# VHH binders against Probable E3 ubiquitin-protein ligase RZFP34 (RZFP34), part 34

Target 1, 302 residues: Probable E3 ubiquitin-protein ligase RZFP34 (RZFP34), of Oryza sativa subsp. japonica (Rice) (q5jl96)
Amino acid sequence: MGAMDVQLESTAVQHGQAKINVEEHALVSLLSDEKYATEKTEDVDPDDYEKLEEGIMQYGCAHYRRRCRIRAPCCNEIFDCRHCHNETKNSIKIDAVKRHELPRHEVQQVICSLCGTEQEVRQVCISCGVCMGKYFCEVCKLFDDDVSKQQYHCNGCGICRIGGKENFFHCSKCGCCYSIVLKNSHACVEGAMHHDCPICFEYLFESTNDVSVLPCGHTIHVKCLREMEEHCQFACPLCSKSVCDMSKAWERLDEELATISDTCDNKMVRILCNDCGATSEVQFHLIAHKCQKCKSYNTRQI
Short names: E, the ipSAE of ESMFold2; O, the ipSAE of OpenDDE; V2, 0.75 times the mean of E and O plus 0.25 times the DockQ between their complexes.

## First folded at step 21 (VHH; framework vhh_3k1k_2)

Design c3 (from k3 with S57D T58I Y100L; at its last look DockQ between E and O 0.06; V2 from the best seeds 0.00; counts 0 for: unsure alone 64.3 < 65, placed apart)
Fold by OpenDDE, look of step 21:
Structure c3 (fold): chain B 302 residues (1-302), chain A 125 residues (1-125)
Amino acid sequence: as target 1 above (302 residues)
Amino acid sequence: QVQLVESGGALVQPGGSLRLSCAASGFTFSDYGMRWYRQAPGKEREWVAGISYSGSDISYEDSVKGRFTISRDDARNTVYLQMNSLKPEDTAVYYCARDLSVATAAEGDRTFDYWGQGTQVTVSS
């Protein structure tokens, strides 16, 4: 009975290492630094430079220092700025049905404050040659001689911001420009800035007041947060998570509770921690219940 | 009025360490993030480090990562910058600034950035 030596020809499958030349198409995303061409006033005649700066910071309103007014596209009236328009048109003297806001992006005509020439939106007056705003945004139709605000246009936000572009980044998920401090770490919440302040109910995205990002990722005015803290409210109005490090407060509470004779019966209660989400079974206390996981007193009975 | 006062700047040798302090007043310190900047002679001001109001978020400029540490003491209204392994390139005037977590609209008030007078750090052999 012949032992058939099955010569298993080990076909060495030459795994051709297909060097996938991943041509890293470095999509050099031409971040077109749309350098807002500050047209390098290269060879601007000294006389032309003087003309550009004529009346700088001398014109405008309470909202902007600018050398032009706008024709409102919504009502065809002339205003110093969109805020002046909105204040006027939303006055209590105006019929509620006629109240409206100026659509900033739709402004097409401006009036030079120096010579009175009405023209299409441009940084420089076509008639007298004056610069109508040292800062100019073509998208927002914004003019401002006061550049100390460090204005910049955020394409992601669709509006002009202040504080310097280098100090912020646009978070696409949160829907706003956040501080560079938060670039590498923040609780990212979808549309976090596209809601009203939970305290004052002002729309946060366009607010001119200081806004804070809470550890939970929700957003609130700094003043409103302060007001909460002054009232010993340290939980997020939206999700109930602590808005700051409460560890020291909890330690103090431990000390206080230790002095209170718990006369309560051996009643056990189930609690949910608002900070860490853990459930615990703890002895009932009249004042507060401590999370067994994270030691927070930001808990609720369930 | 918001006031920031930097201190701790000195002359140090390369490889040395310094701790800068910035004492804040005129606002609720615990409600604001803080940042450190530096400006070398003939250069623009550059961001160095930042810490959120809660202290939960910290960031550094790449050249100082692993060498510098930002921290805050809310009880003392003070932000710190611990600087280790100092290099000649770290020579600058260091400034602290208040930080906002979120950028405001252009219509906002001028009071976005408050700066101190700065403290001189010189790293030289």
Scores: ipSAE 0.724, ipTM 0.892, lowest interface PAE 0.6, mean pLDDT 87
Fold by ESMFold2, look of step 21:
Structure c3 (fold): chain B 302 residues (1-302), chain A 125 residues (1-125)
Amino acid sequence: as target 1 above (302 residues)
Amino acid sequence: QVQLVESGGALVQPGGSLRLSCAASGFTFSDYGMRWYRQAPGKEREWVAGISYSGSDISYEDSVKGRFTISRDDARNTVYLQMNSLKPEDTAVYYCARDLSVATAAEGDRTFDYWGQGTQVTVSS
């Protein structure tokens, strides 16, 4: 099955050891599928097991590894994957009237990468018997040889996700699978995942890039949030609430204000705290105003 | 590229305390939450505790609530698990992992982080 791969990868540092363990678990999981279990009710030839592993991780495209290609029903052309289709047919260089995407659920025909047989969507090639993807989802028409991603199908989302089913829960209000770390206290925003990232404008629900759930419950790509923070933007682009623990930044502001004598100490201003929503009447400062209730400097004059 | 090094495991008596540490590198630690897992011999790995990137969300598995406390120190790129009132059932290898806040869509080139060697906690009378 994978014994020689285990020995071959044993000299790799952390990645080789963990990869070997994941591949052995994935192989056992693949063999427990109904199709594979049915074939075990007969005498199984050892060559049949080796055939299932033939070509693993050797086929696919820049997007991911699998042992099949797809026929797009919308244009009747063959592509390595759905994303390859969309990059070709829905780019800005294509006439706007002709641009289109291929919905994942519309794929009906696949082409085995090893023998070239075109067939209806199924995990094992009807002609040569190879497994076209160690992970297979009939609903999403998804084939993927790299099971280290721990793919699963989420019925609530209606699409396949990564990261292991046991590590997530489906939040129906937010509309997506969130880390179990968030299940007890996250702020739920209606449809939080059914929007575009406010920085890069990519639709978050179907994104393959890491997404952060802010303390306010709004969502943004991790990389986009880091870009904001690198430019000293620490307020949510949608609601202005602080995106992280600002306690140390507020302490530094306390110290800076203590070293600056304010010649306008007779003026009072009304402020609204973006973090807690309280209004306060505070002494005017040239630099910043502190919320009397929650002690945040994330405030605005009203 | 992501590297997680667990430490602090030891042999302790029932009712004892232990603090585990996980030093992280190869990613921007403050961008991500962190999780602790454990695996007893012959059993599946199970989730124990987690903390969000901002620290605003913390969750525990029911059997450890009130006894274990997760915390993070972003300046040291380290997550901790303070374990009090230890029981023989807590005997396991403990692992940390990076927490991804959202299970993103499958169909992309993504390397999932690999498990480290872990740190052995043994609680015996």
Scores: ipSAE 0.784, ipTM 0.912, lowest interface PAE 0.6, mean pLDDT 83
ESMFold2 (binder alone), look of step 21: mean pLDDT 81; pTM 0.817
ESMFold2, look of step 22: ipSAE 0.734; ipTM 0.896
ESMFold2 (binder alone), look of step 22: mean pLDDT 79; pTM 0.804
OpenDDE, look of step 22: ipSAE 0.045; ipTM 0.371

Design c4 (from a2 with S57D T58I; at its last look DockQ between E and O 0.51; V2 from the best seeds 0.00; counts 0 for: unsure alone 64.9 < 65)
Fold by ESMFold2, look of step 21:
Structure c4 (fold): chain B 302 residues (1-302), chain A 125 residues (1-125)
Amino acid sequence: as target 1 above (302 residues)
Amino acid sequence: QVQLVESGGALVQPGGSLRLSCAASGFTFSDYGMRWYRQAPGKEREWVAGISYSGSDISYEDSVKGRFTISRDDARNTVYLQMNSLKPEDTAVYYCARDLSVARAAEGDTEFDYWGQGTQVTVSS
């Protein structure tokens, strides 16, 4: 194997250590920086513990819960969150030259939701002492009171993710955090997550919508894959490999073709299987040709 | 509402076999991978096995590899864990979970973490 195997093994060790709860992990990570994007415990004054829960889950917007608003560095206006900014400033209703997104890492000022004090980005309000987000990432400037999402910062991605660090690994070739289910067996496609979904054309890397990793290693949104399958499209839009287990469909096709009498001369054609890449010579058929190696009907005549 | 119902846990002798089932509802099962976890008394919950949405990727924790087999039946919205050659150290409550292939970005109001009641597996020595 190679450098990728070594990297994956190191990542697996880190994920194994991430089973401790968020509060314990944050306290332990003060000396290691493993959990940089989680709560910063050195900012917590024991005398102010009661303030840390004041207003928790009571503030925020439709996008998430936190106890602060942000000053947009791009336009100097105040918004509840980055998504609220983008919805008003980057919609198709805005003149294309004026459209822009809020650069998350450039946020410098936040406004406490409880006392209204505008201040530099920090987890605990400098004026009233409330925690502005139980999860806090200094890099992403992310505040979130709903820690049930199990947020973490991925240094490889450079942004925060959800679902618990221990359940994912960062694949440097694909460029994203993938499920540990895929760690040893997924097809790696260079930069697979740094492209638009081939169905809806929305950028996948920062998507908050679920993404599928296809058997071929290409990626699309789960919802878009479902729409493909509902319209009987079962081949990857990028490479034509089957997106799902087609064995039952191939068995049905075997049965249907077996009932069709051969009314032509026994002509031979050469086919290429889209699923396994093998070439075969088979009897010509108007409907379909079966790969002799992998038995798939996902083939083309060459 | 996402619902995961584990079943099939029992008391067995060392060397015995069990098949666990997890019935899923409240989401399109064929869109997602599935995972099994287990938790022994006084221990942390640990990952056991996982299967991708298509079934093309399957992974196991090292101590169960070769003894346990994960499978799925999309027509029945069910994931299975066939456990063979059971040992006392396999004694635990077993849980299934939905698997997301790619970690979501953390911005937005995204719901994910669902756990069932689990099913008890006890291997007597």
Scores: ipSAE 0.752, ipTM 0.895, lowest interface PAE 0.6, mean pLDDT 82
Fold by OpenDDE, look of step 21:
Structure c4 (fold): chain B 302 residues (1-302), chain A 125 residues (1-125)
Amino acid sequence: as target 1 above (302 residues)
Amino acid sequence: QVQLVESGGALVQPGGSLRLSCAASGFTFSDYGMRWYRQAPGKEREWVAGISYSGSDISYEDSVKGRFTISRDDARNTVYLQMNSLKPEDTAVYYCARDLSVARAAEGDTEFDYWGQGTQVTVSS
C-alpha cells in the first residue's frame, strides 16, 4: 500500500510587492496664506495713515466697533451689523411671516460711517480713505476695529471665529474649529457642532458662548454643562454617557449603598452600562446598579 | 477674578530637566483645559502644549514632542509642564493659559484669554 508522497509543491506565490508608488501627491495645498495683507502701512504716507485710523473705535454698535454700516441684501435696509438686523427683523413686533435673518455672505454694499459714502464691500472707503474695520473679512463681510478678539476666518467653517487662529484647528468631521488641545485626540463625532445645544436649544455652531466637547464627543455649552452639574445631572443628554470622571462619585455611592440593606428579595436584574456598553446581571437594588465591568453606576435596567 | 501664576523657571544646562507649575484661581479649574505657551526674545509667542479639562486629550507642539509632558492636578488647581532634554532653543518665558475649548463666533466676548506673568526658562552651558 504505497504511501503516495504527495509532494505538496509549495508554490511560493511570489507576492509581488506591488510597490504602490503612493505618489504622495503632496497636494501642497497652497494654503495661500492669503495673508490678508495688512498692507504693510510701511509706505503709507503719514497723512494717509492718519486718514486710515480716523475715528477708530468711535463708531459701530453693541456688537462691533466699525466705521461702516451694511445694506441688507434681503430687505435693502441699512443696519449697523448683521446682529442689529436680525434683532430688528426677528422682533416680536414683526409679523412672523416677515421675520428673517441677514445672509452675511451676500452683503454687497456698505456705508461709510464718516462720510456717508455707499460703496461695494471693501476695507477702505473709496471717498474719504478711512479704514472701515481694522479687521476685515471679505468672505463674511465682517468689519471690526476691536482686534483684541483675535478674529480669523475659518474656511472650513465658512465663518469668522475669535480667539486666534493658532489656538484652534478645524476638524472636518466634527464640522467646527476646536481648541488646539484637541488636535491629537478627541472623540470625533460627525457634525458634532451642527446641532442645537441639548439644554438651551441654541444652535452651537454659531454660538458666541463657550462650547465644551464631552468625553463622548457630543457638544454642549459650558454654561449649560455647569447647570447640569449643579442639578446633579452627569449624563450626556444625547447618549447618556457620563460627561465627566465620576469615579469618586461612584466610590462614595459604594459607601452609601453599603449602609443600605435594601437588597429586595434576591431578585437578579439585567443592566446595561451607559458608559462602557457592557451588560451585567446584578442583584436588584432600589437606588442604583453597578456595572460589573467598569464599576459605573450610570446604568439602566434592560 | 481669573488668576494664573507660573513658577519653576530657572537656569539649566543643555540636557537638563525642569518642571513648571501654573496655579489657577478664580474659576472652576476642572471645567477647563489648560495650555502652555512660550515666548523667546524677539520672537512671537508660540503654543507648546495643551491638556483638556478631563485630562484625556493632550497635544504638543512638534519641537517638544517626546521631551515635554503636560499634566494637571485638579485637587491643587495646578497644571504642570515637565521639560526634559532641554535645549538652548527652549529658552523663553513660559506662560500658562486657560483653554477656550471650542472656537466662538467673532461677535463674542474676549474674556476667555487669561495669561499669567510667565516664568523664565534659560537653557545655557
Scores: ipSAE 0.376, ipTM 0.756, lowest interface PAE 1.2, mean pLDDT 84
ESMFold2 (binder alone), look of step 21: mean pLDDT 79; pTM 0.798

Design c5 (from u21 with S57D T58I; at its last look DockQ between E and O 0.31; V2 from the best seeds 0.00; counts 0 for: pae O 3.4 > 2, unsure alone 63.8 < 65)
Fold by ESMFold2, look of step 21:
Structure c5 (fold): chain B 302 residues (1-302), chain A 125 residues (1-125)
Amino acid sequence: as target 1 above (302 residues)
Amino acid sequence: QVQLVESGGALVQPGGSLRLSCAASGFTFSDYGMRWYRQAPGKEREWVAGISYSGSDISYEDSVKGRFTISRDDARNTVYLQMNSLKPEDTAVYYCARDYSVARAAEGDTSFDYWGQGTQVTVSS
């Protein structure tokens, strides 16, 4: 009998499963993605598996679930996680001179949540044998029991990411892991992920919030882009290229200009298209100027 | 809370065509890209196709390139997979998923979208 056999006897209603795959998805991750699948060979002791699963998803903090706490190397205090430390030690309420963040790669000691033993960073407790995090990264010192996030360590980024390694690629020019959908076609902007969001000014590279890669290759939080669009701002804040398909908006503008009498038909102006970069000479109009190459009204006079 | 519902799977002859649909709710559809995956019996789930939030970037797995076309309709919160020249090796359960343009950092409370029921595509003579 294995963990899969126990899972198959459960129903979605009985175990709080919202979809028929929830329990199977989590269990398959435990059995297939890590060394546990290899360690499940014919010689594996069932008691050792019970300890590996003991307390899973039952410990941790508001930020995520794991079966250990950390000793902060910067201030020698114990916290549930790096974010708990930063909320306490790096808030506005703390004297600016004393504010600091926990350096994640410098964590050396963890405290098992089940038996209380303090020990050097390792996945399995040396005293009671419990697994302190189903996902474990020795580089980031990251423990997380919720493997449905499909965590992985990206050597190019130097930190752990979520969403499954097979679904992303590291773009060294942009400086981050991008969706494989973008692999062969995205506009590469040097260091695109190594700056603050231009709307909220939060650093994008380590963000746990969703980030959009705009058609121009610049980056912004998804929520900040939505806020821009809600206020009718459809140009990239960094380069002025359109952030979305403006075809319907341009069609409406064509119709509006067609119904307005021109009084400046013989005046010509030179324009630069923000969307395609082409220069055109066009008739002056008080409202808007259309690019002759790509037909966009996202233009400026030069 | 994200919900993705796949439909359009059927039994079809080799060389035939199908169009799959994925109806999305629980998030602003136009903010995110979308992906299709498939899983044949006894095989790992594999990526098939993806489309960015703006529609400007589209990618396909090599074995389906030229035969499958992904598209999106933001007004209907729906992504489609048009499947032409179907082969027996295309037999699988097909799933859609939300595409995240950038892999988020792993620290913190970040939820993962769960797989839906999928839709069965069977190609046999």
Scores: ipSAE 0.787, ipTM 0.914, lowest interface PAE 0.6, mean pLDDT 83
Fold by OpenDDE, look of step 21:
Structure c5 (fold): chain B 302 residues (1-302), chain A 125 residues (1-125)
Amino acid sequence: as target 1 above (302 residues)
Amino acid sequence: QVQLVESGGALVQPGGSLRLSCAASGFTFSDYGMRWYRQAPGKEREWVAGISYSGSDISYEDSVKGRFTISRDDARNTVYLQMNSLKPEDTAVYYCARDYSVARAAEGDTSFDYWGQGTQVTVSS
């Protein structure tokens, strides 16, 4: 009975190393460093420099230190800034039908605070030569002599932000500038900033109040979050996930519950964990139920 | 009043290690993220590391990744920067700062960072 020597011809499949010439198309992203040319004032005549700085920080309103006023495109009235306009036009004294906000990007005319010249939006007055704002954004029509705010225009947001461009990044998915600390770690939620605060109902994207990104990726005002914490509310108003590390709180709760014998009637209940999404069957307790997976007490009966 | 006080700066040899501390006071430390910055002579201040208020989010500037470690102790109101494998290029005044909010507000916000006075780190043979 002949041992058929099956000569397994090892067909050496010459894996042709297709040299994928990854032509690194160096997308030279022409990051047009639009050097907002801070025109090096180097060659500015000393006299011209003095003119540019005339009245610096001496004009403006509660919102901005600036040396110009704006003509509102919506109502053709003159205001110190868009906030002054909005405060005035949204006052309770104004008929609700007439209330409106200033379209910041549509501002075309400004009035110099020093000489009174009305002109097209520019950083420098065409008449007296004064700089109308040390910080100037042509897109937002924003003027501010107080550069300590470290203003920058975010193309992604379409509006000016503060705090220094290097300290933030624009998350395109979340739709806002986030702290550089969150660049690699935040829970990215589509349009996370394009909604009202779930507590105070102020629109978050344009809010001048600090905003927190929760571990779940939802957003809330820092002040509102603190208020929640002061009231021992530690669940996200939007998704019910814990807004902070509750591990220590859960440990304390374990200790407390260990002293409470109120295990009613050996009744088993099904629970869903809001933090990890796991379902568990646990003994019914009047106070709280512990997730068997992540040990969280942020659970609900189902 | 918000105060930040850096310490731990020294002269060290290349390849050495140093631990910086920043003691915070005048605010609820646990509610804020913290950052480290550095400024070398003739250079602009640059961001080095950051840690969120919860400590769950940490990031580093690329040149210090794998060498530096930021941490915080809320019980002591202190943020730390452990610096290992130090290089001459790490020579700078190091500053701690209270972090802004995680998401930056629109223009007109009156919130600002607070800075310490800094601590000198010199890496030299």
Scores: ipSAE 0.025, ipTM 0.501, lowest interface PAE 3.4, mean pLDDT 84
ESMFold2 (binder alone), look of step 21: mean pLDDT 79; pTM 0.798

## First folded at step 22 (VHH; framework vhh_3k1k_2)

Design d11 (from a3 with Y100L; at its last read DockQ between E and O 0.37; V2 from the best seeds 0.72)
Fold by OpenDDE, fold request of step 23:
Structure d11 (fold): chain B 302 residues (1-302), chain A 125 residues (1-125)
Amino acid sequence: as target 1 above (302 residues)
Amino acid sequence: QVQLVESGGALVQPGGSLRLSCAASGFTFSDYGMRWYRQAPGKEREWVAGISYSGSTISYEDSVKGRFTISRDDARNTVYLQMNSLKPEDTAVYYCARDLSVATAAEGDRTFDYWGQGTQVTVSS
């Protein structure tokens, strides 16, 4: 009956407080002073300046003012610009099998409009010294003497945009350059600009038409949005949220409904608000049901 | 053709208030956001405030936050800038412009920037 007193030696595990010396790695923020080399306008010889500006805005096509043409790598023909190429080679007049578009990034050769010299893509002609475009993008192979467009290359988009870099920011999630007005407050939707317009089904990202970012974060052509509004369609075709401030419209609807005594039977219905996502139980009405949370009439019965 | 006409600029004392107006024509006003800019003498034009087409999004430059209010009246095709607690540093020519929600691709011949003549705001004792 020997009660073996098992002395449980409580080994006091000395929790060695490892003083994690948080070495303040001074993240020397390499402020890469991207010194935008203000290339000192070295005293460009006045004569050289005159050569650079020769024929400015006098050449080009309906699409661009430029002092060069491009050799299309796809067909080895010469065109004024990518759009001129595409209008010709992607026309309904061309056999469908032969239709193609010029890949903008693949242009390697340009022809000076002043002297006819063919050369690799550069801003300045190697022969006559003319600037072939005041705006030049080496990535997009884009030349344009009309700088009033305030062109800039967006690395995030991979293409040139207009309207001034300072007026936009690249939203990586939405996949495009949005107005600085939207920088801190837009509804961010993954790939919002890498879709077709929900109305006209044209691709939005490279659209030449104005694009609107809706309050819901979906994107649509401004013209298509206008068309919707003209047809009294005020709900997003993708998510059914209101595309504009409907508060005044809802107030008017309140007034109208107040005049309609049709107390239909004390039937209660469950509704879902498309704007705020709230569910409510409300008295059935033949015309509309008001969200009890946000007061919107953009609701559906559930 | 897009036309923007700024008005309401004046000489005011520090701490004073002013309301600027920009009348828009030549486009569907309700479909576009609007922005205010200012340009002080010898300085570059700087963004001041913006409002989305729906009015649901408003933003301000940090130096004017809490003092300036942007608003719009679509029925009058007009955007406003209420400026309170004005400072000498607010002295500038003020301009309005359309705000495109998305930067257009540099594809084809598109003109972007439409500016009015501006309106002079001078804040001095």
Scores: ipSAE 0.883, ipTM 0.960, lowest interface PAE 0.4, mean pLDDT 88
Fold by ESMFold2, last read:
Structure d11 (fold): chain B 302 residues (1-302), chain A 125 residues (1-125)
Amino acid sequence: as target 1 above (302 residues)
Amino acid sequence: QVQLVESGGALVQPGGSLRLSCAASGFTFSDYGMRWYRQAPGKEREWVAGISYSGSTISYEDSVKGRFTISRDDARNTVYLQMNSLKPEDTAVYYCARDLSVATAAEGDRTFDYWGQGTQVTVSS
């Protein structure tokens, strides 16, 4: 995911609904290496630069590094991040009526990790002048010191993503940012990212776990797909299309069937190919039936 | 830790061919797509080609389409870039990268994949 080198980007600009603060944008450039330098960073006080970098990568939680905590608008308590809140307030150990998630776009107050000053959401602490996150999105209220993740805000998704904006495109039909590898050619399933993983039942759209787009266009967590394959489940749980290249498996079936005689009970059957949708009439076999159109053995008798 | 080792770069005449290799480790290779990038002197690193985890989707940047072919060998944890009809403008350091099909939400602790050293391709008379 994080293949793109942050050095390739000269000036970081957040598009869309994220407010681009000229002064904060220039300050981010000063905190970064040469790739974020801009003309508008002229006349930077060296003492102010030192304050902006103070504590970088030294604060945060197990989820990620930043230099502030948040005041949860839903329950008015302080947490290190939205995930910390959700683990405390939305676990199965909490009464179902009380369970809730932190509404990220409604955060209005943050607490500087260095000086403890509570303030309205802003990138630079009003009290001590420290930058509370090298990456800052005013829409998502997201602070993150680790810009090597190449965060960006996607207007189509309405939330921030990682991996570099130039490496993805927003597919309106599928409802998410997909790899540029898929841009011109993928099976496009409406709302593919706006439902639960069919294996673990966790919502895919906001997942921080890696997600695969299957050849059929359906989506599943990478780890869940691997678990499927470890149990010899090679068909999409939603539509039955093959999830991987089955060429070697089909070659082995070709070999096996070539050694089997059908001199007894020579019966024809009608099959439907799960991979291409074609129907065929083929010789019955105990083991497998091959689609005449696409040559897949992922078929069923109809 | 994800590691990517590019090889196969050389000096070649215009119109020549090269095959680049990228050996990958530190992750389950068959779970992920792969991409090739290149960086010419004084230019930004640019995407060249990509292949999905299953191999079912392959795409190329317009300037290399028809001349370059990406492929993968999951048994060897290796992605290849066959480069034909090479031009002087193809001169660059070539890098491979792991491809993620979906950009994940930003609030996670996702480890950054480091670039490898790359492999130099020089196309010159």
Scores: ipSAE 0.793, ipTM 0.916, lowest interface PAE 0.6, mean pLDDT 83
ESMFold2, look of step 22: ipSAE 0.774; ipTM 0.909
ESMFold2 (binder alone), look of step 22: mean pLDDT 79; pTM 0.801
OpenDDE, look of step 22: ipSAE 0.827; ipTM 0.935
ESMFold2, fold request of step 23: ipSAE 0.790, 0.736, 0.779; ipTM 0.914, 0.888, 0.909
ESMFold2 (binder alone), fold request of step 23: mean pLDDT 80, 79, 80; pTM 0.810, 0.803, 0.808
OpenDDE, fold request of step 23: ipSAE 0.876, 0.877; ipTM 0.958, 0.959
ESMFold2, last read: ipSAE 0.698, 0.766; ipTM 0.873, 0.903
ESMFold2 (binder alone), last read: mean pLDDT 80, 79, 80; pTM 0.808, 0.804, 0.811
OpenDDE, last read: ipSAE 0.871, 0.871, 0.880; ipTM 0.957, 0.956, 0.959

